# Ledger of designs, part 23: VHH binders against Putative cysteine-rich repeat secretory protein 14 (CRRSP14)

Target 1, 255 residues: Putative cysteine-rich repeat secretory protein 14 (CRRSP14), of Arabidopsis thaliana (Mouse-ear cress) (q9ljw1)
Amino acid sequence: LNMNNPYLYHKCSANQGEYKLGSLYKKSLDSGIQQLSKDNEVFRGGFVYMDHTDPNGTLRVYITFQCRGDIYGSHCRSCFATARAELFKRCPRDKAAIIWYDQCFLEFSSISTGGKINYDDNICIDTARARPNAKTHTGDDSVLEFLRLFENLTNIAVTKRNNFVKDVEKPALYAAGEKRFGNKKIYVMVQCTHDLTPRACVECVNHNVRQFQDCYEDKPVGLKKGARVLGRSCNFRFERYPFVNAKTSPNYLKF
Key: E = the ipSAE of ESMFold2; O = the ipSAE of OpenDDE; V2 = 0.75 times the mean of E and O plus 0.25 times the DockQ between their complexes.

## First folded at step 17 (VHH; framework vhh_7aqx_2)

Design e4 (from z5 with S30E; at its last look DockQ between E and O 0.01; V2 from the best seeds 0.00; counts 0 for: pae O 7.1 > 2, placed apart)
Fold by ESMFold2, look of step 17:
Structure e4 (fold): chain B 255 residues (1-255), chain A 124 residues (1-124)
Amino acid sequence: as target 1 above (255 residues)
Amino acid sequence: QVQLQESGGGLVQAGGSLRLSCTTSGFDFEYYAFSWFRQAPGEEREFVGAISWSGENTDYADSVKGRFTISRDNAKNTFYLQMNSLKTEDTAVYYCAADRSYYFFYSSSRYDYWGQGTQVTVSS
């Protein structure tokens, strides 16, 4: 299928303060981003968490980049280039910031973010919000069937390894699939950042499904047509159309 | 009013078995995930095991995996912890916890509802 890489969202964190152009912080950030851009292993594997410091060891910058679990190589590198350029345009002075694209996210911070679940900087974008005029959703899309699907997908993400990348001992922390509901199909994806343990991934996804229930459910009946929850630590998405490449998705499932 | 109550604790010799029960009231049991935690004196509560809302998925702390089994009985609004091959290191107050979610949490801070605890003491 034809997969575009649209901008989704960004956040400039005021909580860590600002830096000045030409400052040591900015130079360290630029150095870390440049080092990341030259690391072929990052784009082959689709993930990096970098603890980067200036040459004198006086400042630390933490950089995280991840491609969607079906995106590798040149497509992953292209997403990084786009994300990097836009992140600095949208958050030009913040010590911490994150930007999400359909195929990747890029994040930097002045404090350590690796291996930690971020519960605070999550956002839900539903399909109705992507169209100017929201419409009534079908009553035959059971929330309970959706939750059963997410339970199965979550289990697969945290138990099955990714045979397309180097880490054969660690689960992929990604699962995608499709299921037929009557005359319609639903397409789903779950992904955690690779710096999380499998158990932290469960924790993150479970929290976000609960936290954003009002975003993806429709009342009094059923599910919205689609939604996605974006986060530094995990994301999930469902739609009425395919949005990942099944051929490059580890453990892609048809239910 | 939501209530969880543990039972079945006590004194047991190492290598023995014990079954804990957690009876619940005040919520729709079949829509909840459940977990057991334990706390030794001077220690933080630690995850023991959990069972998803559907009962299809369980997980356990490495220290108890293969020895402990969680199950649920929706007809009795009760879930259980079967503890076999008990060790002195298993001595603790055991707490049951519940949360309305499709899976379960490992962090104790994520659970809204807790029992009062039951003492398990394993003698060598």
Scores: ipSAE 0.333, ipTM 0.720, lowest interface PAE 3.6, mean pLDDT 85
Fold by OpenDDE, look of step 17:
Structure e4 (fold): chain B 255 residues (1-255), chain A 124 residues (1-124)
Amino acid sequence: as target 1 above (255 residues)
Amino acid sequence: QVQLQESGGGLVQAGGSLRLSCTTSGFDFEYYAFSWFRQAPGEEREFVGAISWSGENTDYADSVKGRFTISRDNAKNTFYLQMNSLKTEDTAVYYCAADRSYYFFYSSSRYDYWGQGTQVTVSS
C-alpha cells in the first residue's frame, strides 16, 4: 500500500478573476485558511465547508477542504498544510482555485459552491496513460458489471454512517472495497463532499462513473485499467492494487 | 473575427485630460470583462484599470487611482478610459483588453484579446 500523498491536479479558475496584492479578499482568504488550520475538528472529521467573512464583515470567501475517507487526524492535517502551501503557490492571485492530492483536496472561491455540483472542474486521471481525446461508449457485460459495482458501492456510501467519526449519524458519503472478477481483483472507492445530500451524491458519482468512459479510446476497460475521476463534489477511483487503508476506511467491503 | 481598436490618444499637456475608447467587434460584448494596460518605452506592460462584465466592479492601479475612470457602453460595444490630471509619467502606449470572465485580471497574460494600442504623450 502506497502511503505517500502525491500531487494530482489543480485548477486556477479564471472565471472569478484575480485579487490585488494586499487586497481585502486576500486578507479574508488568509483569515479563513488560518481559522481552518486551528480547527482540530476539521481534521478529525475530514471535511469542512466554510463561509468565511473577512474581519470587517464585507467580503466572503468560501473554503472547502476534504480528506479521503480513510485519512484522519494528523495525516489529514498534513495534507491540508501541503495543499494550502501549494495552492497559493500555483494560483497566487486567483480568487478561485482547487487542488487535489491523493489524500485530500482544498478549494477556495469568491462564490458559494456548497451543495452545488460543477462537473466542469472534473478531471480524469488514467493510471496507465493520459486521457485521450476520443470518447468511448460501450454496453458490454463487463461494463455493466463495473457500473453495477459502483452503484452498489455508492449505495453503501449514502446509507451507512462513518464509525470513525463520533456523534455523526449521517451517511459517510464514502465507501471503498474490493471485488474479484475471475482471476483478477479490483479495488474501488467513491466519495462525496459532505455538503451534498445523499441524493446529490448518488447523482454526482453516477455522472462521474459514466464520464469515465470518456477517459479511454478503447472499449470499456473498467476492469483493464485503473483510473480516477476527480471532482469538487465527488470522486471515484478503481485500481488493480489496494490504494486505501482498509483499517481506517469506513464501509470497506469485500464484494 | 474578434477586433479591439483603441482611439483617443495623442499629445496633451500635464494636468490635461484625454478619453480613450476601445471599440470592439466579433464577440458578445455584454459578457466580457475589460481592462486597460499601458507600456512605456523600456518598461513592462502594466495594469491600468479594469471593469467587470456587469460594470459593477472597477479597479485601478494605485498610480492612476482617483485620476482615471473606466466605463462601458454595451449598446456601442465600447468601453472607455477617462484620464484626468495627466502626468508626464502617464506617457505610454495604452492597450485595451478583453476577457470572458466574471471579473477581471491584473495579469496581462490572462486576457484573451488585445487591441493594437494608442500612443498617449503627456508633455511638461
Scores: ipSAE 0.015, ipTM 0.340, lowest interface PAE 7.1, mean pLDDT 88
ESMFold2 (binder alone), look of step 17: mean pLDDT 82; pTM 0.832

Design e5 (from z5 with S107E; at its last fold request DockQ between E and O 0.92; V2 from the best seeds 0.81)
Fold by ESMFold2, look of step 17:
Structure e5 (fold): chain B 255 residues (1-255), chain A 124 residues (1-124)
Amino acid sequence: as target 1 above (255 residues)
Amino acid sequence: QVQLQESGGGLVQAGGSLRLSCTTSGFDFSYYAFSWFRQAPGEEREFVGAISWSGENTDYADSVKGRFTISRDNAKNTFYLQMNSLKTEDTAVYYCAADRSYYFFYESSRYDYWGQGTQVTVSS
């Protein structure tokens, strides 16, 4: 498998305002990011939501980081380091911002984001949509089979514990798998941020699959070659090639 | 036009059973997920249970788990709520709801289509 980590997208939020270099906000943000960078337990688990405050208790920053569900340890830490450097370069003065890489995302905010579904910052990324001349006659059945795999993965994500850890009862909120479609294979992944409840994860994923039909369908042809929907709260991806490490993916499903 | 119609409500003594049906028309039943909600007087509409488009996945409110069962019959375009061991607290108007989704939602605001409701009254 090719485990590269390309930049995907970022957003600088205008609705929370800007900070000045040298301000207490910037110092608090830098302090929180630095604390996160030194915490090895974050990179073993692949998720953190940090409610960080300045020493006087007057100013709060909120930081979220999550690696893709098959990425832990040094690869997760490497993605964090890359995301950190690029996020501040691309959003140098915004009080809230998010950046997505193939293997992780990093977000900071001046208002609380933990445990809440973000319905507004979701983005379709695909290549087939930009090339209308690339058509196949796969029919509607390929979309239905794709959605059935999504159903299986959604159930696994919200009901099954991470099978690599023995003492954690919470579902993994991640699932990946593959399924054969005639002479081709499709590879699918779904993930929610670990601050959501299982039911909130269902709400997020079901919403995005419904709202982003144009991201994965090509009418009248059927299923695109690949696509992904990025979000702060949940994301999904499919390709005609493997893109996650099946050996480190919890509860990986093969047909 | 899409239509959902509940039936099977009525009066029953505590400890008894009822089966509600939701008969549907105007859409391809096999593409839809379904849920039951209920509303007692003066209260908000409450999630009872749901079933995915394939019928393979269900979930229930904690207050009804182990007592209520949802199923669907694609040949009859109908889905059901089997209610056992009924309690007076189960008294409410029960509504069926549908959404064109592969899974289901827990929030009532997410559903596009609703039935008219059927009264269930559980007496002591």
Scores: ipSAE 0.693, ipTM 0.884, lowest interface PAE 1.2, mean pLDDT 87
Fold by OpenDDE, fold request of step 20:
Structure e5 (fold): chain B 255 residues (1-255), chain A 124 residues (1-124)
Amino acid sequence: as target 1 above (255 residues)
Amino acid sequence: QVQLQESGGGLVQAGGSLRLSCTTSGFDFSYYAFSWFRQAPGEEREFVGAISWSGENTDYADSVKGRFTISRDNAKNTFYLQMNSLKTEDTAVYYCAADRSYYFFYESSRYDYWGQGTQVTVSS
């Protein structure tokens, strides 16, 4: 299992404007980020949505951080550190931005994003783009099997708790697994942010699967080799190789 | 042409049962998720229940859980809402809806196609 944490994508949101150097916004943002960095529970749990108020109680910054469902503790912290550093480099004055790494994402915004699903900035990353001429396709039946698998994982994600996190009774909003399709295995993952309800999670993932059909299906050939759809509130991924740590992944299924 | 047509509505006494049907045409039934919504006079349309494309997953509004069940028959291009232990508050126009998705949506605005609705009246 490759445990590297590659950069995937980032978005600097221009619609919220820019802050000036030394501005109260930047100070508040830095304060919030610093607070997150000191909160060990964030890295143990793998998620935080912070409504951060500046010391004066006036300016708010909304910060979201989430690690992939199999990433905890020091690895999660490491991803945060990487994401933080790179996000501020890539979006140095934007009031809103988000960055995705393989193992986590980090977002900040001047407006509340908690519990809200934004589909406008979703992106498909095709594995074949990273490795030209390496596409492997299966028949149409494989697409149906894939969707069935996704349905199962989605259900598990929104009904089963995360046993790796103490004192959390709500569903994990995460599931991963593997299934043999013929002589090959497909590895899949679905994840939502923990600010969503289970029903919202279903809607989010369902929407992405519906809207990004071309991300996983290559008509008329069949299922693509691998891809992922990234969103603020949910994401899914499938590959022909293992990409999550099954030992640290809640609700990991071998079908 | 896509069509969804509800049937089976009517007047029933409280505690009674009713089975609604939604017959569909104009699309590949097997690849769609389906839902039932209802709207009482003066109220907003509300989610009743849904069934996934495979039929393996269903969900219901809390107000109808344990009393209502949704099923589908791919061979007939029809899905159903079995309503048991009906209450006066179940009185509404019931709508069937379809969406080309592997799971289902809870928000009405997310569905591609809709039926015209069928009246269900539960008397005391």
Scores: ipSAE 0.900, ipTM 0.959, lowest interface PAE 0.5, mean pLDDT 93
ESMFold2 (binder alone), look of step 17: mean pLDDT 83; pTM 0.841
OpenDDE, look of step 17: ipSAE 0.859; ipTM 0.941
ESMFold2, look of step 18: ipSAE 0.615; ipTM 0.848
ESMFold2 (binder alone), look of step 18: mean pLDDT 83; pTM 0.841
OpenDDE, look of step 18: ipSAE 0.315; ipTM 0.697
ESMFold2, fold request of step 20: ipSAE 0.653, 0.000, 0.603; ipTM 0.870, 0.145, 0.849
ESMFold2 (binder alone), fold request of step 20: mean pLDDT 83, 83, 83; pTM 0.843, 0.840, 0.841
OpenDDE, fold request of step 20: ipSAE 0.874, 0.884; ipTM 0.951, 0.954

## First folded at step 18 (VHH; framework vhh_7aqx_2)

Design j1 (from e5 with Y106W; at its last look DockQ between E and O 0.01; V2 from the best seeds 0.00; counts 0 for: pae E 15.9 > 2, placed apart)
Fold by OpenDDE, look of step 18:
Structure j1 (fold): chain B 255 residues (1-255), chain A 124 residues (1-124)
Amino acid sequence: as target 1 above (255 residues)
Amino acid sequence: QVQLQESGGGLVQAGGSLRLSCTTSGFDFSYYAFSWFRQAPGEEREFVGAISWSGENTDYADSVKGRFTISRDNAKNTFYLQMNSLKTEDTAVYYCAADRSYYFFWESSRYDYWGQGTQVTVSS
């Protein structure tokens, strides 16, 4: 199991404008970030809403941080620290920005993004592009099998609770697992942000499966060796090697 | 060129059964998810049930769970709604819908293609 936490992608949103040094926005943003920095052994992410009203109007800052479903506690905090530092470096003074790492993502915005599916910031990361021999030769059947597996994981993600978290009965919006395809294995993961309903999660995942078919399929060869689709609202990944911690993954499935 | 056509509707007594069919053409049936919706007079269109592309996953409205079943036949480009133990409250126009998704939707606005609908009337 690879426990590295590589950088994946980031986006600076210029459409929301920039804040000035010493501005109330920056102060609010820093305050919100600090609130998320509190140590907790079961920490898996968080949401902070900051607002301030004065004679000049109301200032709002939304901060969303979430770790991958198998990541929690100190590892999740470590990802947060990294994401925070890098996002501020990469998007200086931007009122809105998002960054993805293998184990987490961090977003802040002056506009609420909670509960909404983001269709604009999705990207495909194809590991096979960097590795010419990463193509499979199993044909269309492997793609269909993958899609079936993916479908079932999606179902689990939106119906089963996180068995590692007490007193939360809603679906985990996360599932991971593995399946043997002949003499090979496929490892898969699907995850939605916690602000989405189960139905919204399905919609998000469906959209990405449709939009990014070329991300997992290599016609006419068949299923790629591995890839991931990243989004603000949901993401999925598949590989020929394990990439999540099965022991800490909620409802890890062996098909 | 895409077409969805419902059939099998009609008048039935309470406690009876009907089987609706939705025959499709103009797209690759195998890669679509399907759903059934219904609309009673004066009411909003509501979700009845859906089936995934593979057929491995289904879901139903609470009001019809245990009574209705959705299935698909890829060889015939047709999917079905088996309605058992019908109630007067099931009276509505039933619509079939299709979307190029591997999982289904619960919201009608998410489906790309629709049938014209078929009337189902359940008498007391």
Scores: ipSAE 0.832, ipTM 0.928, lowest interface PAE 0.6, mean pLDDT 92
Fold by ESMFold2, look of step 18:
Structure j1 (fold): chain B 255 residues (1-255), chain A 124 residues (1-124)
Amino acid sequence: as target 1 above (255 residues)
Amino acid sequence: QVQLQESGGGLVQAGGSLRLSCTTSGFDFSYYAFSWFRQAPGEEREFVGAISWSGENTDYADSVKGRFTISRDNAKNTFYLQMNSLKTEDTAVYYCAADRSYYFFWESSRYDYWGQGTQVTVSS
């Protein structure tokens, strides 16, 4: 069932305010989430950006949901159900909030986010930060080779279509793969929210790769054991073990 | 108005025990993770231990592991630090802190809400 989909992080946005019980905002939010939960195409495609409103068009709620690029159907739906339940428990009255799970994220906001890069609340999670003073070294790869790998991976993400959907002209905005560094393999993934243009996706990934270099770099020996950047618009991850299903990943590459 | 208030500090002989409490108000206690930090004069604030919002996860600094225990009581909106086998190097002002997440629990900059601190002094 959902035994392999750990919670990662959440943020309740204080700067958009709170809603009152029974308010039109809460009703519109619940209505939008309910509509999303019934939409099978969301879970087949793994992405939705919803601009939802009350009947008069006066109160808008914006909802984004995306499954990791290798997760579809019932696994995607299960992640949504888990994320929905936990997001409202953790952020019960905030007008804006986001929650990340290993296999998806769910976000709502009172401010339009569609098609625009949002750099707010991006975070990096690494193995060395799991315990105080923990250190993880590779010794067999370099940050420069890593940066080149992610440049190549991002180019593929923004140029290649999803190979599971032949009638969509837009690039997948997702790529994953593996590369041998010395005697070890590194496993990688990049994904942008599907509402971004290819150019915005490249910009978002480049920004996050630069911004969080101290998080995934482990001087003097190169890369940490693994890391992931969780962002509202794009994310990336690397590990020393496989973490995506290669058979259901569009654009899976062995470099 | 969110408030955290520490209590239970004081003077204790080395080898002794103290229990600190952090009483909270102004938010829903059950949705917050909590941590203890400590600071000696002229030093940086140091992580002591943390407990997740569910209470299922606890983490401790190596220097206190096995001696200190964190717990929470949702009915009383209070969480605790039980300190056993106290040493003179445990002397510090102890602060409680709260955040909605439990991921970077060792980093003081991640916490939005803080208590005013309670002095713990361990004499030889």
Scores: ipSAE 0.000, ipTM 0.140, lowest interface PAE 15.9, mean pLDDT 82
ESMFold2 (binder alone), look of step 18: mean pLDDT 81; pTM 0.829

Design j2 (from e5 with A33T; at its last look DockQ between E and O 0.02; V2 from the best seeds 0.00; counts 0 for: pae E 3.9 > 2, grease 24.7 > 24.2, placed apart)
Fold by OpenDDE, look of step 18:
Structure j2 (fold): chain B 255 residues (1-255), chain A 124 residues (1-124)
Amino acid sequence: as target 1 above (255 residues)
Amino acid sequence: QVQLQESGGGLVQAGGSLRLSCTTSGFDFSYYTFSWFRQAPGEEREFVGAISWSGENTDYADSVKGRFTISRDNAKNTFYLQMNSLKTEDTAVYYCAADRSYYFFYESSRYDYWGQGTQVTVSS
């Protein structure tokens, strides 16, 4: 298990306004966060909806937290604690915000985001760019093969159940694995948020694959050494080294 | 290592009954959906039936619906195919399969693991 949990990205949404110190919104938000902190050994994430109606209207707070598919329990809780602390620090008084770490993301909002694909907050992180000597020279065929791999991986994510959770009657919406390309290996992962349907998950991943082609393709060389696309609704990543815990990944495949 | 092993096959007269068993090992039985397939000589492998991981849901091919029943015993890592009112057209090699799929797949290519098969012959 990779214990390194680097910060990746965050977004403060100003369009939903700000809450005041001591406000009912803040109290509700804190209450919801506290509820998510209540955890057990199999904790992998959670969703909390808070509402309060008074003569002034109805206040709503939506909180979504999800760990990477191979992360659970204490490690997931640790990611939550970090995400919570940093998000409030980075987005003080914002009614809506989201933060991504390598192992989890945390979002809160005054508007429901559940079940909807978020196309607005997607970003590309080019790991090869950060490592100038990590360029790949695999050609165009490797890109096609990569796309096929991701298609298969996505299909697995939306059809296969989490083999570590027997009480959940839905697909895992997560898959990871490795595939050999010649004498080299590629490690891959795809994940959707638990609020998405399988169809929505496929749509989300496919959209990001098409939109962020420059994220994984290095023309004319071929496939980059590694990269990831982050989104509120789905994300994918590939590397030349293992980056998930294969033992705790619900759907880890050797292609 | 994952293993599935069928048993209980044999020769039976039309109208008779037979119970097939599939004993599994190498994986957590409780998390898997199980299915039965069959393949007659010269024919494609076809779906017979499936049972969900919880055991609460089952599905059957139209040709066997009402005659065949699938059940599972988690304590024994075994699931079963009870075949009643057997017909000559039920003659085939029967295969058990395991999958972690959320859905029941009718295509054999979708299943993760397979047994070696057991011969069922129904005579007139």
Scores: ipSAE 0.109, ipTM 0.547, lowest interface PAE 2.0, mean pLDDT 89
Fold by ESMFold2, look of step 18:
Structure j2 (fold): chain B 255 residues (1-255), chain A 124 residues (1-124)
Amino acid sequence: as target 1 above (255 residues)
Amino acid sequence: QVQLQESGGGLVQAGGSLRLSCTTSGFDFSYYTFSWFRQAPGEEREFVGAISWSGENTDYADSVKGRFTISRDNAKNTFYLQMNSLKTEDTAVYYCAADRSYYFFYESSRYDYWGQGTQVTVSS
């Protein structure tokens, strides 16, 4: 396991079936992943959705790769290399699978995934264990400040172009920022897969962050320590410490 | 029990203005996102506009942008739709909707609570 690319989670999708080793599906999948690995634009831009087919045009595989919005170039390529190696180890026979790392994710599927929100698999990652004593979760300063910052970042992600590039009008679909409250700070990031429309991104992140209730149902998250929810089309993260590079985060918000 | 009640609908001439109100009760208004939808007979409910829980963010359907304004008043547990420069194609039943979320949704299926609707008829 590469120490520079922290593993988070993976899913092998049993509902799309399995392929046999040596099958045309596996050959098409390997060909698509190899083609992706050679595409320098992917690692400069940090995103690709690939609709790849065998030479006869009869089998299609769909591949999505995205780096976190502050990660480009060699760091993005390093994360891809790690994700590629581990995804096939962990899901060796499945027609669909996804793996998430701290700095990127890689997914493949036998059905079309581009431009559509996939609401399956909202995965809560607890960065620290905390147990609030309150019967309700209202009135926590960190929760209120998270909600305020989350709303601002969501608006930035879906309305503001990447301020590090000229003449690109599409919103970044990524935003990160920090907010002071008293002697404390909170840090938040939201990101959608870049193939979504701005409105689809709003739908996705709003649904994704709302899944806190599911996380609280089976384990304490305790927003004082941090939380992240991984989704197939978007994710968010909240921490009490910085976790993105503010200098390379488009439109970074500091309050 | 949660209650949403629209008011302010009616008949208006094209080019005129109308203000709809949605009065709410039975939940903590300040944590809810609100939206207006409209529906003509035999058609699907259509997104009109939404306002986030904080009131800081709004969005509108392209067909009404620049003419309609949504706002909220947390002290009165009420949100509004100001409709200006009305057109005959704005004729519909208007519904207010609420959802406990941190932003707003465009799809009607995402809203848990609905009003009964109020008719808006625009004639030339």
Scores: ipSAE 0.304, ipTM 0.702, lowest interface PAE 3.9, mean pLDDT 83
ESMFold2 (binder alone), look of step 18: mean pLDDT 82; pTM 0.833

